VHH binders against Protein DOG1-like 4 (DOGL4). Designs and how they scored, part 124

Target 1, 232 residues: Protein DOG1-like 4 (DOGL4), of Arabidopsis thaliana (Mouse-ear cress) (q84jc2)
Amino acid sequence: MSKMRNLVEEKFLEFYESWVIQLELYLHQLLIAHNNNTMSETELRHLISKLTTHHKAYYTAKWAAIREDVLAFFGSVWLNPLENACSWLTGWKPSMVFRMVDRLRKSRVVLVEAQVKKLEELRVKTKFDEQKIEREMERYQVAMADRKMVELARLGCHVGGESVMVVEAAVRGLSMGLEKMVKAADCVRLKTLKGILDILTPPQCVEFLAAAATFQVQLRRWGNRRHYVTHS

## First folded at step 12 (VHH)

Design zc50 (from zb5 with S30R; framework vhh_8fcz_2)
Fold by ESMFold2-Fast, scan of step 12:
Structure zc50 (fold): chain B 232 residues (1-232), chain A 122 residues (1-122)
Amino acid sequence: as target 1 above (232 residues)
Amino acid sequence: QVQLVESGGGLVQPGGSLRLSCAASGFTFRSYYMNWVRQPPGKGLEWVSGISRSGSYTYYADSVEGRFTIIRDNDKKMVYLQMTSLKTEDTAVYYCARYTDSSSTLPGFDSEGQGTQVTVSS
């Protein structure tokens, strides 16, 4: 009667909840640093490094989890409905991060021409990589409607002998295909994030990371408030 | 009504150890991320450590990493902070705080207790 979460979902739910709470703490530190010009370059670089390490920890945990159950990341139980609706291949859409970059162009922390050029080059490259992943996902979805899915369904009608092994192999193949696509999308995300941070100065990195974290935290809070209103 | 009661503070010399305790009541303790925060004399609140609902994930401020350990006992509705290698900079009132995403503050910590005083002095 009641659905039970699998162990991967339960473990990642607790991990993600904790990871977002820690992101809120880093966001608070970023906002203090942005508003006060008293932090040294060494202190700013240390804070940027902590945020970078925090994001890497997320992908380390995610990649371990998708190896066990990649499908848990499609319609994730640790995300509210609004967060799930905004997901692109199990995470943020890489090109959308440049909206935070656009905020820097209109802020107190001004970009120089050389930075603007490098950011535009990165934006174009990111969009190209993103479109490649989208085409791969389209091919995957079309392939799932092909003969292999019909064969898998037929084999599922027989519960003995060689049929069990063939069904298990096919299911494993489908999961491995999704895992590769999710990892490819995550590589584009990490490459885009690193590229932006490499172009920006430490004060600009702080403002960028603050804008990105603010959006992520607010999206979660907005979605959670809606859930409370509809569920009460 | 949420209640958090801290204890275990005191006066210790540098290099000493203390174990702080927090007794929780009035909410489903096992469902909440729990934190220790502190207020040094003449300064604002500083986050110290946090622990996930089951205790599987813990986080620490850089200033206490490797010296402090946060632990919880969900059956007893208790959170603990084991402090070792204490420094004069650790002198503060320590508060146990429940995380809430409904808070207007960032981060969403509500301190409901009176705190426990830790003084590290030679």
Scores: ipSAE 0.693, ipTM 0.868, lowest interface PAE 1.1, mean pLDDT 86

Design zc51 (from zb5 with S31D; framework vhh_8fcz_2)
Fold by ESMFold2-Fast, scan of step 12:
Structure zc51 (fold): chain B 232 residues (1-232), chain A 122 residues (1-122)
Amino acid sequence: as target 1 above (232 residues)
Amino acid sequence: QVQLVESGGGLVQPGGSLRLSCAASGFTFSDYYMNWVRQPPGKGLEWVSGISRSGSYTYYADSVEGRFTIIRDNDKKMVYLQMTSLKTEDTAVYYCARYTDSSSTLPGFDSEGQGTQVTVSS
């Protein structure tokens, strides 16, 4: 069992390292596009599409991996401690991307009032979806504690092959519930990202994606260089 | 200590093929994502292709997608770039580069070789 989990972790670690390195390349292209206001709308749309496809590829790989071992995504070995500390249900907290959006208010390209209104409506909806998932997770954790305690008590009274089977069944049940929860959170992330990109113009999309990628890349680099992180 | 040695460049006609090689030494080759980058005459560095530690994941620049293939042999500590359907715009000095997150550049490269020249004549 542990051998299979190690394989999933090893495979996803290599995938994630590669995915982040490609994100650095796309970030470089986004920064060039942002500084060169001469790119056509078609060229900007193409770059935005590449980033969207890249993020979708991450979720495709992630959902395949969690189908095999969702527990690998809680305290992931491919994330440094700083990245893990900033995680909400195995990824970024959806409402946090609106911090990057807020920077566009001071951008070279000003948001129009209609966009501001739509972004605030999306922010409220995203917060509602987050709270719904947090309530489901709380209920799940309470149920997990009760189930786990019962199974642990049973193990104290039972020894042999049957106790191994009971533990394996309990772990599978816990994993299935967590998989559903993680996928629900990821759907909110994708819906929030799509919503923002649908509201913004192509130059604003480039600026937003550049800000988001910069934060992700810098957070990883700071955490990997532990001596740059001050723990107060 | 860290050394990358590129070879295999030359003069080819449009539509031709070349295979570039990069021999690595002085580090644990199988721990690193490897890249090919190129510098056309009078222009800056352009990323061409990248390959993950085991070779399971590869990425390509739009300009070379479907024409170039990156492969690696960890036992021999080699990275290769198989180039087909070469165009005059592929004329450049080609470098192999080791990825690092310690560099201030995006993407990060901390070591590259002296390069190998590829010239595609019209």
Scores: ipSAE 0.707, ipTM 0.875, lowest interface PAE 1.0, mean pLDDT 85

Design zc52 (from zb5 with S31N; framework vhh_8fcz_2)
Fold by ESMFold2-Fast, scan of step 12:
Structure zc52 (fold): chain B 232 residues (1-232), chain A 122 residues (1-122)
Amino acid sequence: as target 1 above (232 residues)
Amino acid sequence: QVQLVESGGGLVQPGGSLRLSCAASGFTFSNYYMNWVRQPPGKGLEWVSGISRSGSYTYYADSVEGRFTIIRDNDKKMVYLQMTSLKTEDTAVYYCARYTDSSSTLPGFDSEGQGTQVTVSS
């Protein structure tokens, strides 16, 4: 109503809506595959490959969009408030995906000890990479309050022709810093996803991807009907 | 009142082509993701293709990828399905459907039209 969308927001809104609708279709196929024992390993690998390609397509589109306007991804208009509340640096928190992996350890789908060990090693590495990015975010936020930024803000209050270009350059520098951090976080996400899929068997990959897609789709639907969301 | 009216179905030989049309009314057509779904004889609904609000993004079921093309004209409130290299397995009633996240289907549908019959046989 009161917020105007820019061109990057409008384009990514259309893309994301389409991407999530396609994810719903893949979720349907994953649930069928998980509940049936008739699909061959080749058919399961094909379905897993389609999901992997679909996620890569998201990051290709996202990185093109953040090159134009990274700030559109902080408080995104294509996400409802619940989805935005659950975001960590413009996306899912990499370490949280291991909650879905932990479910596989305690389910009737048996993970062998070698897989459990590799998943734990991947979890530790993912958490380490995540913490490095969190330290970079902290440094960025602290730097926003430094002497030079405060001085540039003062110049913005009483603009002359010469100061306009200096302020614009500084704002662009801030955006480039955020872009670098978002891409770093997305690289951790992609490496974590690939690492999990490389460790799991095709039936286990289907169960994992079905759990992840179910959570993503349901979180969106719950947020769109937020008066029914339970709080704690 | 949301209305979707499909047309363009018919009898065609294997390898042939057909273009299906869907005329939409009763809603802001340009605000909705649109789909084609089909129901083969004795089977459930199968999703065929989808198209984004402006037509910038399209998706296809594996069974039709490379053979079908979905197009929309927002000024005319129309969505089309261009079908080529038709197979006997494509025989079905074809429905136009508007996306919603309020449905239990995946993907979700708010409404469907009356359908148009496509029969592929020699």
Scores: ipSAE 0.701, ipTM 0.874, lowest interface PAE 1.0, mean pLDDT 86

Design zc53 (from zb5 with S31T; framework vhh_8fcz_2)
Fold by ESMFold2-Fast, scan of step 12:
Structure zc53 (fold): chain B 232 residues (1-232), chain A 122 residues (1-122)
Amino acid sequence: as target 1 above (232 residues)
Amino acid sequence: QVQLVESGGGLVQPGGSLRLSCAASGFTFSTYYMNWVRQPPGKGLEWVSGISRSGSYTYYADSVEGRFTIIRDNDKKMVYLQMTSLKTEDTAVYYCARYTDSSSTLPGFDSEGQGTQVTVSS
């Protein structure tokens, strides 16, 4: 038995499935571009722009959905268990994206010293912003625990409509706080991606985006193909 | 068991229109993202358009954006491709394909139909 999905979950599930399939199409184009050194700088910039727009479309849809039901993003029904297990505040952990930068060291296009320095500065700043959000989430979780205790006390004192109103207000407060935290985390994600793309040349951007998309697609495919021993 | 049957292709002059149809059977059509792909003479397969399981989201290759419209009818188990302002470069065999993440290809296509030939020439 699984719980029935709400409207926000059903709508975002369909959106996300479509978004990932489109990401696979862009990944295919990125791999072709990486293998074909005859693509012009203009063509590479166009492809990078398409990927950037695609990622922005995800956050536009996500932020609209969390405004309606932020809790849908904690343990999301559109993600398989492996993807959910790897989530940090409803998405990828910003600092982990720098692991994709390591792939550039093995690419045909090498990083110059100035780029290495800027990427390290960005990594440090990203880790700082990430830790700041983690501290805010900890404070929020502590406050949420205190609010639940107060609500339980109020439920013991008030019977009927007043108790219902208190619970409803607390749930609204929880949702608004989580929405703000999730948006803050997403802003760090977008800022980190933009920062990396601003430092890299177009061929390096293609290599980086291909590595990131490959990891995302493969993680989803691996989780979806998880085998278990059962006799038919 | 999975079957996709394309129809509606033919010879058309540049600037003309055609409506391709794909009849699906042997699977739960309404749960799959559906695609149109094409193979021009002497070239590989090119993705043309895709449509989400309910039809709420559609995507198009840059070469056909604004000229083609993908539609589905889940009750009839049909997907359609409305083509307008056809160009000689649109000449190809057009295939209907369901999405799958089980394929090694990007994007994953599980089943191709027999195809329908579209020829755009004067």
Scores: ipSAE 0.704, ipTM 0.871, lowest interface PAE 1.0, mean pLDDT 85

Design zc54 (from zb5 with S31G; framework vhh_8fcz_2)
Fold by ESMFold2-Fast, scan of step 12:
Structure zc54 (fold): chain B 232 residues (1-232), chain A 122 residues (1-122)
Amino acid sequence: as target 1 above (232 residues)
Amino acid sequence: QVQLVESGGGLVQPGGSLRLSCAASGFTFSGYYMNWVRQPPGKGLEWVSGISRSGSYTYYADSVEGRFTIIRDNDKKMVYLQMTSLKTEDTAVYYCARYTDSSSTLPGFDSEGQGTQVTVSS
């Protein structure tokens, strides 16, 4: 129902706003950790653990919400237009993580040969998983233009009762397909994040997480601020 | 104009309790994530707790988790911090802070209150 769908969107909007604000607090702690060489390895690992738990909490909430209404995640009301424009299957594109690591390596983070090798292996695997999902999404979009879907859409325009129910059943089937693809993409995201953190040392993990959180927070702030400037 | 007025601080013994209040005016209170932050003597600002627009989501600093509870009343435009099992390390000026994404600093807080002093000593 429309009212139920609106409630799901409102609930996730409040969750996401709170989640991002907490991410800003963790980002501040990561930046302090970077500038304070007195933090022990145990303290750094604790902070990294808090960030990974925070990201897992996001996916737990997201998967509960997409079970109720996956379509809410395509053109999400809790994301500004810039965030939506930069989205790949309702979230960040996994391969972008490696570009971020490469940028850090050139400026501030020195990696040993063993780490470089493991990162390249992870990059190849991540790109393979990403492309597999992209092919599935392309097949899904092509199937939307299938004669059967076109016929169901036509019936929905000109016939009452029974045709409405048939169209609604078809839409539910489409939503289930999208849910599966979104979860697959999120699994690649979580595997990529875990893989990077497993390869990096705790100080390097802090640098990486700080860069990732900075990008996410600034993208949101730029989109919110630039939107006001261009539309005010 | 945004105004935040904190109250409820005082002198308490270790293990004691206090309830801090923050009265908000000059903005749509129910539209904002609200925070409590504190400044111990001779130290910088430390985030203590935060609460979402409707109160559905709350977060706490590790140092206060299990001892403090943040609550809000949107009809009264109030946010509260219920403090129990107070420790000497909780001695600080406590400020109510509205979240803002317009600040160039991270995290984005604004506070126009003078704060309320909490002193925990024997």
Scores: ipSAE 0.702, ipTM 0.875, lowest interface PAE 0.9, mean pLDDT 86

Design zc55 (from zb5 with Y33W; framework vhh_8fcz_2)
Fold by ESMFold2-Fast, scan of step 12:
Structure zc55 (fold): chain B 232 residues (1-232), chain A 122 residues (1-122)
Amino acid sequence: as target 1 above (232 residues)
Amino acid sequence: QVQLVESGGGLVQPGGSLRLSCAASGFTFSSYWMNWVRQPPGKGLEWVSGISRSGSYTYYADSVEGRFTIIRDNDKKMVYLQMTSLKTEDTAVYYCARYTDSSSTLPGFDSEGQGTQVTVSS
């Protein structure tokens, strides 16, 4: 291990492993509901509500953790390299979930024209919000470079505690900026997820959530197994 | 190399209690989520309960929630399942299983043990 885990990383690693295992349990329930078609609308809504609550619990825990150490979420130790490679601002790229929605068009419960229109409107809005955040990230990267250069110049002119305080203040400012951007990205994720679920019928919601959970679980398994296959 | 040895099963009347134990060896026990799974007669494996590496998080199947409690002791490399208010539907072979992402089960698990039989009947 190139880095010792701090307390935030250790706590979130246990939380995230637990969260993924609960997602696997919910995925099992979603697949049973989808394949058997035996659940009532009330039962399906209850299952969808459990998944929605589960995703909200993730963001509650994440926002508490980033308040303490936002940098832990860039190249996270609880994610394998493949999961990290597929991350956009510490999580899934919001517009990518519409690819999963497109697969619903081929399901036994076909999307009606009104739903297709609403999903396209949501897709356009999501892409706009996503691009706005990408522009903010670009500005942040430029500001980070400028601040680091200025602080390096200051360190050349000062020695001791004064330069340490200035560097610490700059690092705090950078961390606060990252926290704001990560929360903005997470708000787009939650709004996109809610929007899709509000447009879809309960059976379609089950199929969508099953597809999303399946992809998340399989991506983790693919990343973990690639290293084993290469070196075993 | 991975070994899981279950014990504590037996015959009990409806409403009774049993405590199952699982002794683990051959791996870093404190690094893994641990599960209890069961196989009722003539049926497939059913996930029952799970516990995080330090014990901070526990999950239960709806059928056992409020009646079963999963506990672990990392120093002794033990997982326990305290079962209360037992029902005839709880009759099964109970297995201790280490979480793995290489299994087709959801959640993923493996097991090296023979299991312990729990029979709930009058």
Scores: ipSAE 0.684, ipTM 0.862, lowest interface PAE 1.1, mean pLDDT 86

Design zc56 (from zb5 with Y33F; framework vhh_8fcz_2)
Fold by ESMFold2-Fast, scan of step 12:
Structure zc56 (fold): chain B 232 residues (1-232), chain A 122 residues (1-122)
Amino acid sequence: as target 1 above (232 residues)
Amino acid sequence: QVQLVESGGGLVQPGGSLRLSCAASGFTFSSYFMNWVRQPPGKGLEWVSGISRSGSYTYYADSVEGRFTIIRDNDKKMVYLQMTSLKTEDTAVYYCARYTDSSSTLPGFDSEGQGTQVTVSS
């Protein structure tokens, strides 16, 4: 990295590296469970619970960090350029997980009609929630160009005690707005994940979580090797 | 250049304790997530425990959680595994391993030590 990291970035970098390594361990367990026909429903539910807890731990740590420095999550130093290029408002795009669900249609165990209907309803709601957040982000970007903000930026070129304080207050307000939007996006992510897991059977949950974790781990490894996949 | 040297294994009775040590050299030790892995007789490699770069985060396999503690000393370039309430099922060669994302293994390792034998038997 070309730039020095602040304390929030250094702490979250260590947390995230550790979190991903633990995700690799859970992925290994999910793959074994998927290929093991002797694992009980109780054992599968336990593994699914561990993954759910692991994802909740990520958002707990993330929300503590964005309260201190939300901008650290835009162009994050703990993500490689490929991961950053694939990010939607500091994380995975919620509707993308339905592509992992589509893999279940090709599995040996097919989804029943009631599950297909509930998943489609969840997909529609997820897309609606995404569009709502995208409109809020667009309004945020437009607000950054309003007359008051332009005037504050101009005053910042003539730095003095009062001008510095006014600019600092405006920047703090912008950061609070971004924090709110990031949390809203994360809530959509968590609701979408929970919704899918509530609809699926334990074996289907294992297959879904394995697909999602595989994608996340492989995307990171591809980016770290600077290996790009291009499609026509 | 990368070297990992394990020690501290031996024969111990069920319910006993052992402390394994791993001495690291040839790399920036404080920049790497470190692991303990084991290989029981006639079985494949099993991940046991892991520790983050500064020691702030630790992780354990279900089979050892509450019984084993992983710690590191970055100044001494050492990783330790404190084992208590040992069971016959803990009998294995124990290896210290540096994490990498370049391996096909989950989790990935780019260097393993030579190992130290732990035998739990009455």
Scores: ipSAE 0.677, ipTM 0.867, lowest interface PAE 1.2, mean pLDDT 86

Design zc57 (from zb5 with R53K; framework vhh_8fcz_2)
Fold by ESMFold2-Fast, scan of step 12:
Structure zc57 (fold): chain B 232 residues (1-232), chain A 122 residues (1-122)
Amino acid sequence: as target 1 above (232 residues)
Amino acid sequence: QVQLVESGGGLVQPGGSLRLSCAASGFTFSSYYMNWVRQPPGKGLEWVSGISKSGSYTYYADSVEGRFTIIRDNDKKMVYLQMTSLKTEDTAVYYCARYTDSSSTLPGFDSEGQGTQVTVSS
């Protein structure tokens, strides 16, 4: 049994490994759909629904886990060093997905003017929401330097009575603050993903989801082959 | 030497049930995500079901969801596939497969067993 990881970390490690393996299966189906021009809109919408359900399952599991131990998501043991290096507030940076959308504009996928305008509006809103969260995290980090927090840290040297209760309350408060920020970041991720899928046609959604899943799967595989990581 | 040995296949009528077994040896079984995959006559490999290292997480292909149940016993180094409400479309050779991220396939499989034949026919 591992003594370096708590129960939340052990459970989420197993969940995440399984979730990524299932994502690889969906990626294979997306690539087949992309090359099969005979699939109906109903069939494409079903596949897109499977992917959105899969991503929702991730956030359901994540939010249950951060309620128990949000700190497990900062320096996650289920992510390799490359995945951790690319992480923004415990996940992908929302504005990153617009790089995937830009790739679609240069490929076989033709976007109409109305879609281009809506995607640009969504990009601007996403960056605004992202910056708002970054400011909240900065304020959180500054608040950690407050005199009262420094004094509570000193009390952490005591084990017993009221000192233990005060320290435990402070740690719980810190965890609740981080949980709120992580959930806010995840909400931006989900709104951005939903927004893109709502703007795109089903064939365009398949292309976008395939590009996103390919990047996520390959990033993990590159990082698991540690020799691809540069150290300096 | 990695070895996977499937058993439990046979001839069954539509609506029937079968339990497939996979006996693993030559590796640390409890460290691997395990899968069942099948190959229908004249077709390519089709993923059926997968199970996490401890058995806490399971996934199923749409075609078998609600009809098949994947289970593992790490002490016995066994993976099982309980199949109910069998259909003629389930006719295939069933293989047990260990997951790997080193394969060029998606998902990656390392070491397939010899297979067990399931025939669903009236």
Scores: ipSAE 0.684, ipTM 0.867, lowest interface PAE 1.2, mean pLDDT 85

Design zc58 (from zb5 with S54K; framework vhh_8fcz_2)
Fold by ESMFold2-Fast, scan of step 12:
Structure zc58 (fold): chain B 232 residues (1-232), chain A 122 residues (1-122)
Amino acid sequence: as target 1 above (232 residues)
Amino acid sequence: QVQLVESGGGLVQPGGSLRLSCAASGFTFSSYYMNWVRQPPGKGLEWVSGISRKGSYTYYADSVEGRFTIIRDNDKKMVYLQMTSLKTEDTAVYYCARYTDSSSTLPGFDSEGQGTQVTVSS
């Protein structure tokens, strides 16, 4: 029982593997910038901008793909089981990044009081937006189950093209609802990332982005090495 | 056994062009992201360019962007690097490398092959 990859899954697999490999390159540059502390502020801003653009490119590709097949993102073939287990609504949980921000409190460049206050405000807002999305998803799942049951009953009573059309319409409706939820979650992710980067200085941004990229790269490598059920 | 054999290097004048080739064997070539990396005299390895499994996505180091083009032919199990507007700073041994997440390098790569020497000098 192998799951057949559709064209969306095959295309996004190629994209995502390339995107992660580019993230490894940016991580290397971030680690050099952090460890040697030799880059000018202009050079640091340029590197931060490249990382920001790289993350935006991911969401551009993702939103194009979910328009075609949002369900591919819930059983993602381009993610290993560990990456999938750590996913919240097809991506990273927004509030998680504040745990990485807490590391900056022990850095050489300490957060000033004004930054701490703004980060706390952003953390509270992020958790609020996150919970709102969770409630909307729960409501969607209830509605989705009701609609699916109705369509299953209709399929049992129809034959030929009419039953196929009804089932396809129901599936499209389910997909549109999920697409809206995934995009809403991704908007919270992007707002949270932008908000953190707007509050931090360039050296602090480098430390934050290095921590985030290190976690993402290591999580993938750990999952690919694990011989629980899947062999890399 | 994974093998990568680079060729096409040589001596060229600044502003010249050169095409490097890499012949792959011993693995499913079409399943791997492929890279070109280089080692200038007395320096460490520098990543140059990369290409996705099917060639849909290509990436370049800032120093070579707009001057180099990476291409692959999965049927022939070949990856190429077309180099134009060569500079003295491009002088290096060029290696073809398969992506791997098992390496300590970023990005990870293995089986760089023996390399091909490119010398840009007037």
Scores: ipSAE 0.706, ipTM 0.869, lowest interface PAE 0.8, mean pLDDT 86

Design zc59 (from zb5 with S54R; framework vhh_8fcz_2)
Fold by ESMFold2-Fast, scan of step 12:
Structure zc59 (fold): chain B 232 residues (1-232), chain A 122 residues (1-122)
Amino acid sequence: as target 1 above (232 residues)
Amino acid sequence: QVQLVESGGGLVQPGGSLRLSCAASGFTFSSYYMNWVRQPPGKGLEWVSGISRRGSYTYYADSVEGRFTIIRDNDKKMVYLQMTSLKTEDTAVYYCARYTDSSSTLPGFDSEGQGTQVTVSS
C-alpha cells in the first residue's frame, strides 16, 4: 500500500503546528523579557536554553521524518505557499540570520569590537558551507536529467515485477541522497544558530531570538491570510 | 459560533486532585490545537497546557510540569485537565482556549467561556 507517505506527512503536520504554537508562547515570553529590564541573567539564560531546546526538538523530529519520507519536505503540506517560496533546502537559509543581526545592530543592539569580529568570521564560514551545499544540490538536480535517469523513468511506466523493483530501488537511492543533503543543510543551520548565541550576551540573544521568532510567526500568518477566512 | 464550556472546579486541600472538563461546540474540534489557561486573582492570563489536534503531542508550563495531564476525546469534543499535587499558587479561574492563527494578538488564543474556579487552600 502507498499510504505510508501520507501518514508521515499527517504526523509531521500535527507536530509542526504544535511546534509553531509553542514558538508563539516562547515569543510572548521573549517580548516580556525584552520589555522588563528587571529579569536576571540567570532567568534570561534559562529562557534562551528553552528556545535552543525547542529548535533542537524540531530537528530531532524532522530527521526522524525525512528518514521515512524526505520528499515530504520538498513542497511541505504543513507550510503555506509563502513559507515554501522562502525555503532554502527545506528550511531557513543560514546566512539570513546575519542580516537579522545587522538590522538589530542599527536599531537596538550595541556590539563590542570582539563580537563584531567573531560574527564576521562566522558569517564567512556559514556562506562558504552554504555555497558548498548549493553546488551539491545543483549537481544532484543536473543528474536527475541525465540520460540514464531518463531511461530509468521510462521503465517506470511499465507494469511488471522486474521493472517495478528496479525503479523502486532507484527512487530509494534518490531519497537517501536527498536525506544526506537536507541533514547537511540542517547541520549548518544549527551550527550557525549556536555560533551566534555563543557570541551574543543574554540580553542580545533575547533580542535576536525575538526578532527571528517574530519574523517566522508573521510570515506564516501573512501567507495563511490568503487561504483562511478572517476571524469575525 | 465557537463555544467552550469549562467545568469541574472546586475547593481542594494542598496536595489534592481535580479533573477539569471543557465541552466544545461550533467548530471542527478535531482540527484544532487546544489549551488550558488560567487567571489567578489579581493577575493576568497564564498559559498552563496545550494538546495537539489528535492528542499525540502535549506541552506544559514549567509550573505544572509533572503534576498536570492534558487529554482530549475528539469523539466527545472534550478537553480535560487532570490536576494532581495541587498547590496554593494553582488557585485561579481556569479557561480552555482554542488556538487560532487569525488572531491579531500573540499567542493566538480564543476563549469566550466563563471558566471554572479552582481554589487550593487548607
Scores: ipSAE 0.712, ipTM 0.876, lowest interface PAE 0.9, mean pLDDT 85

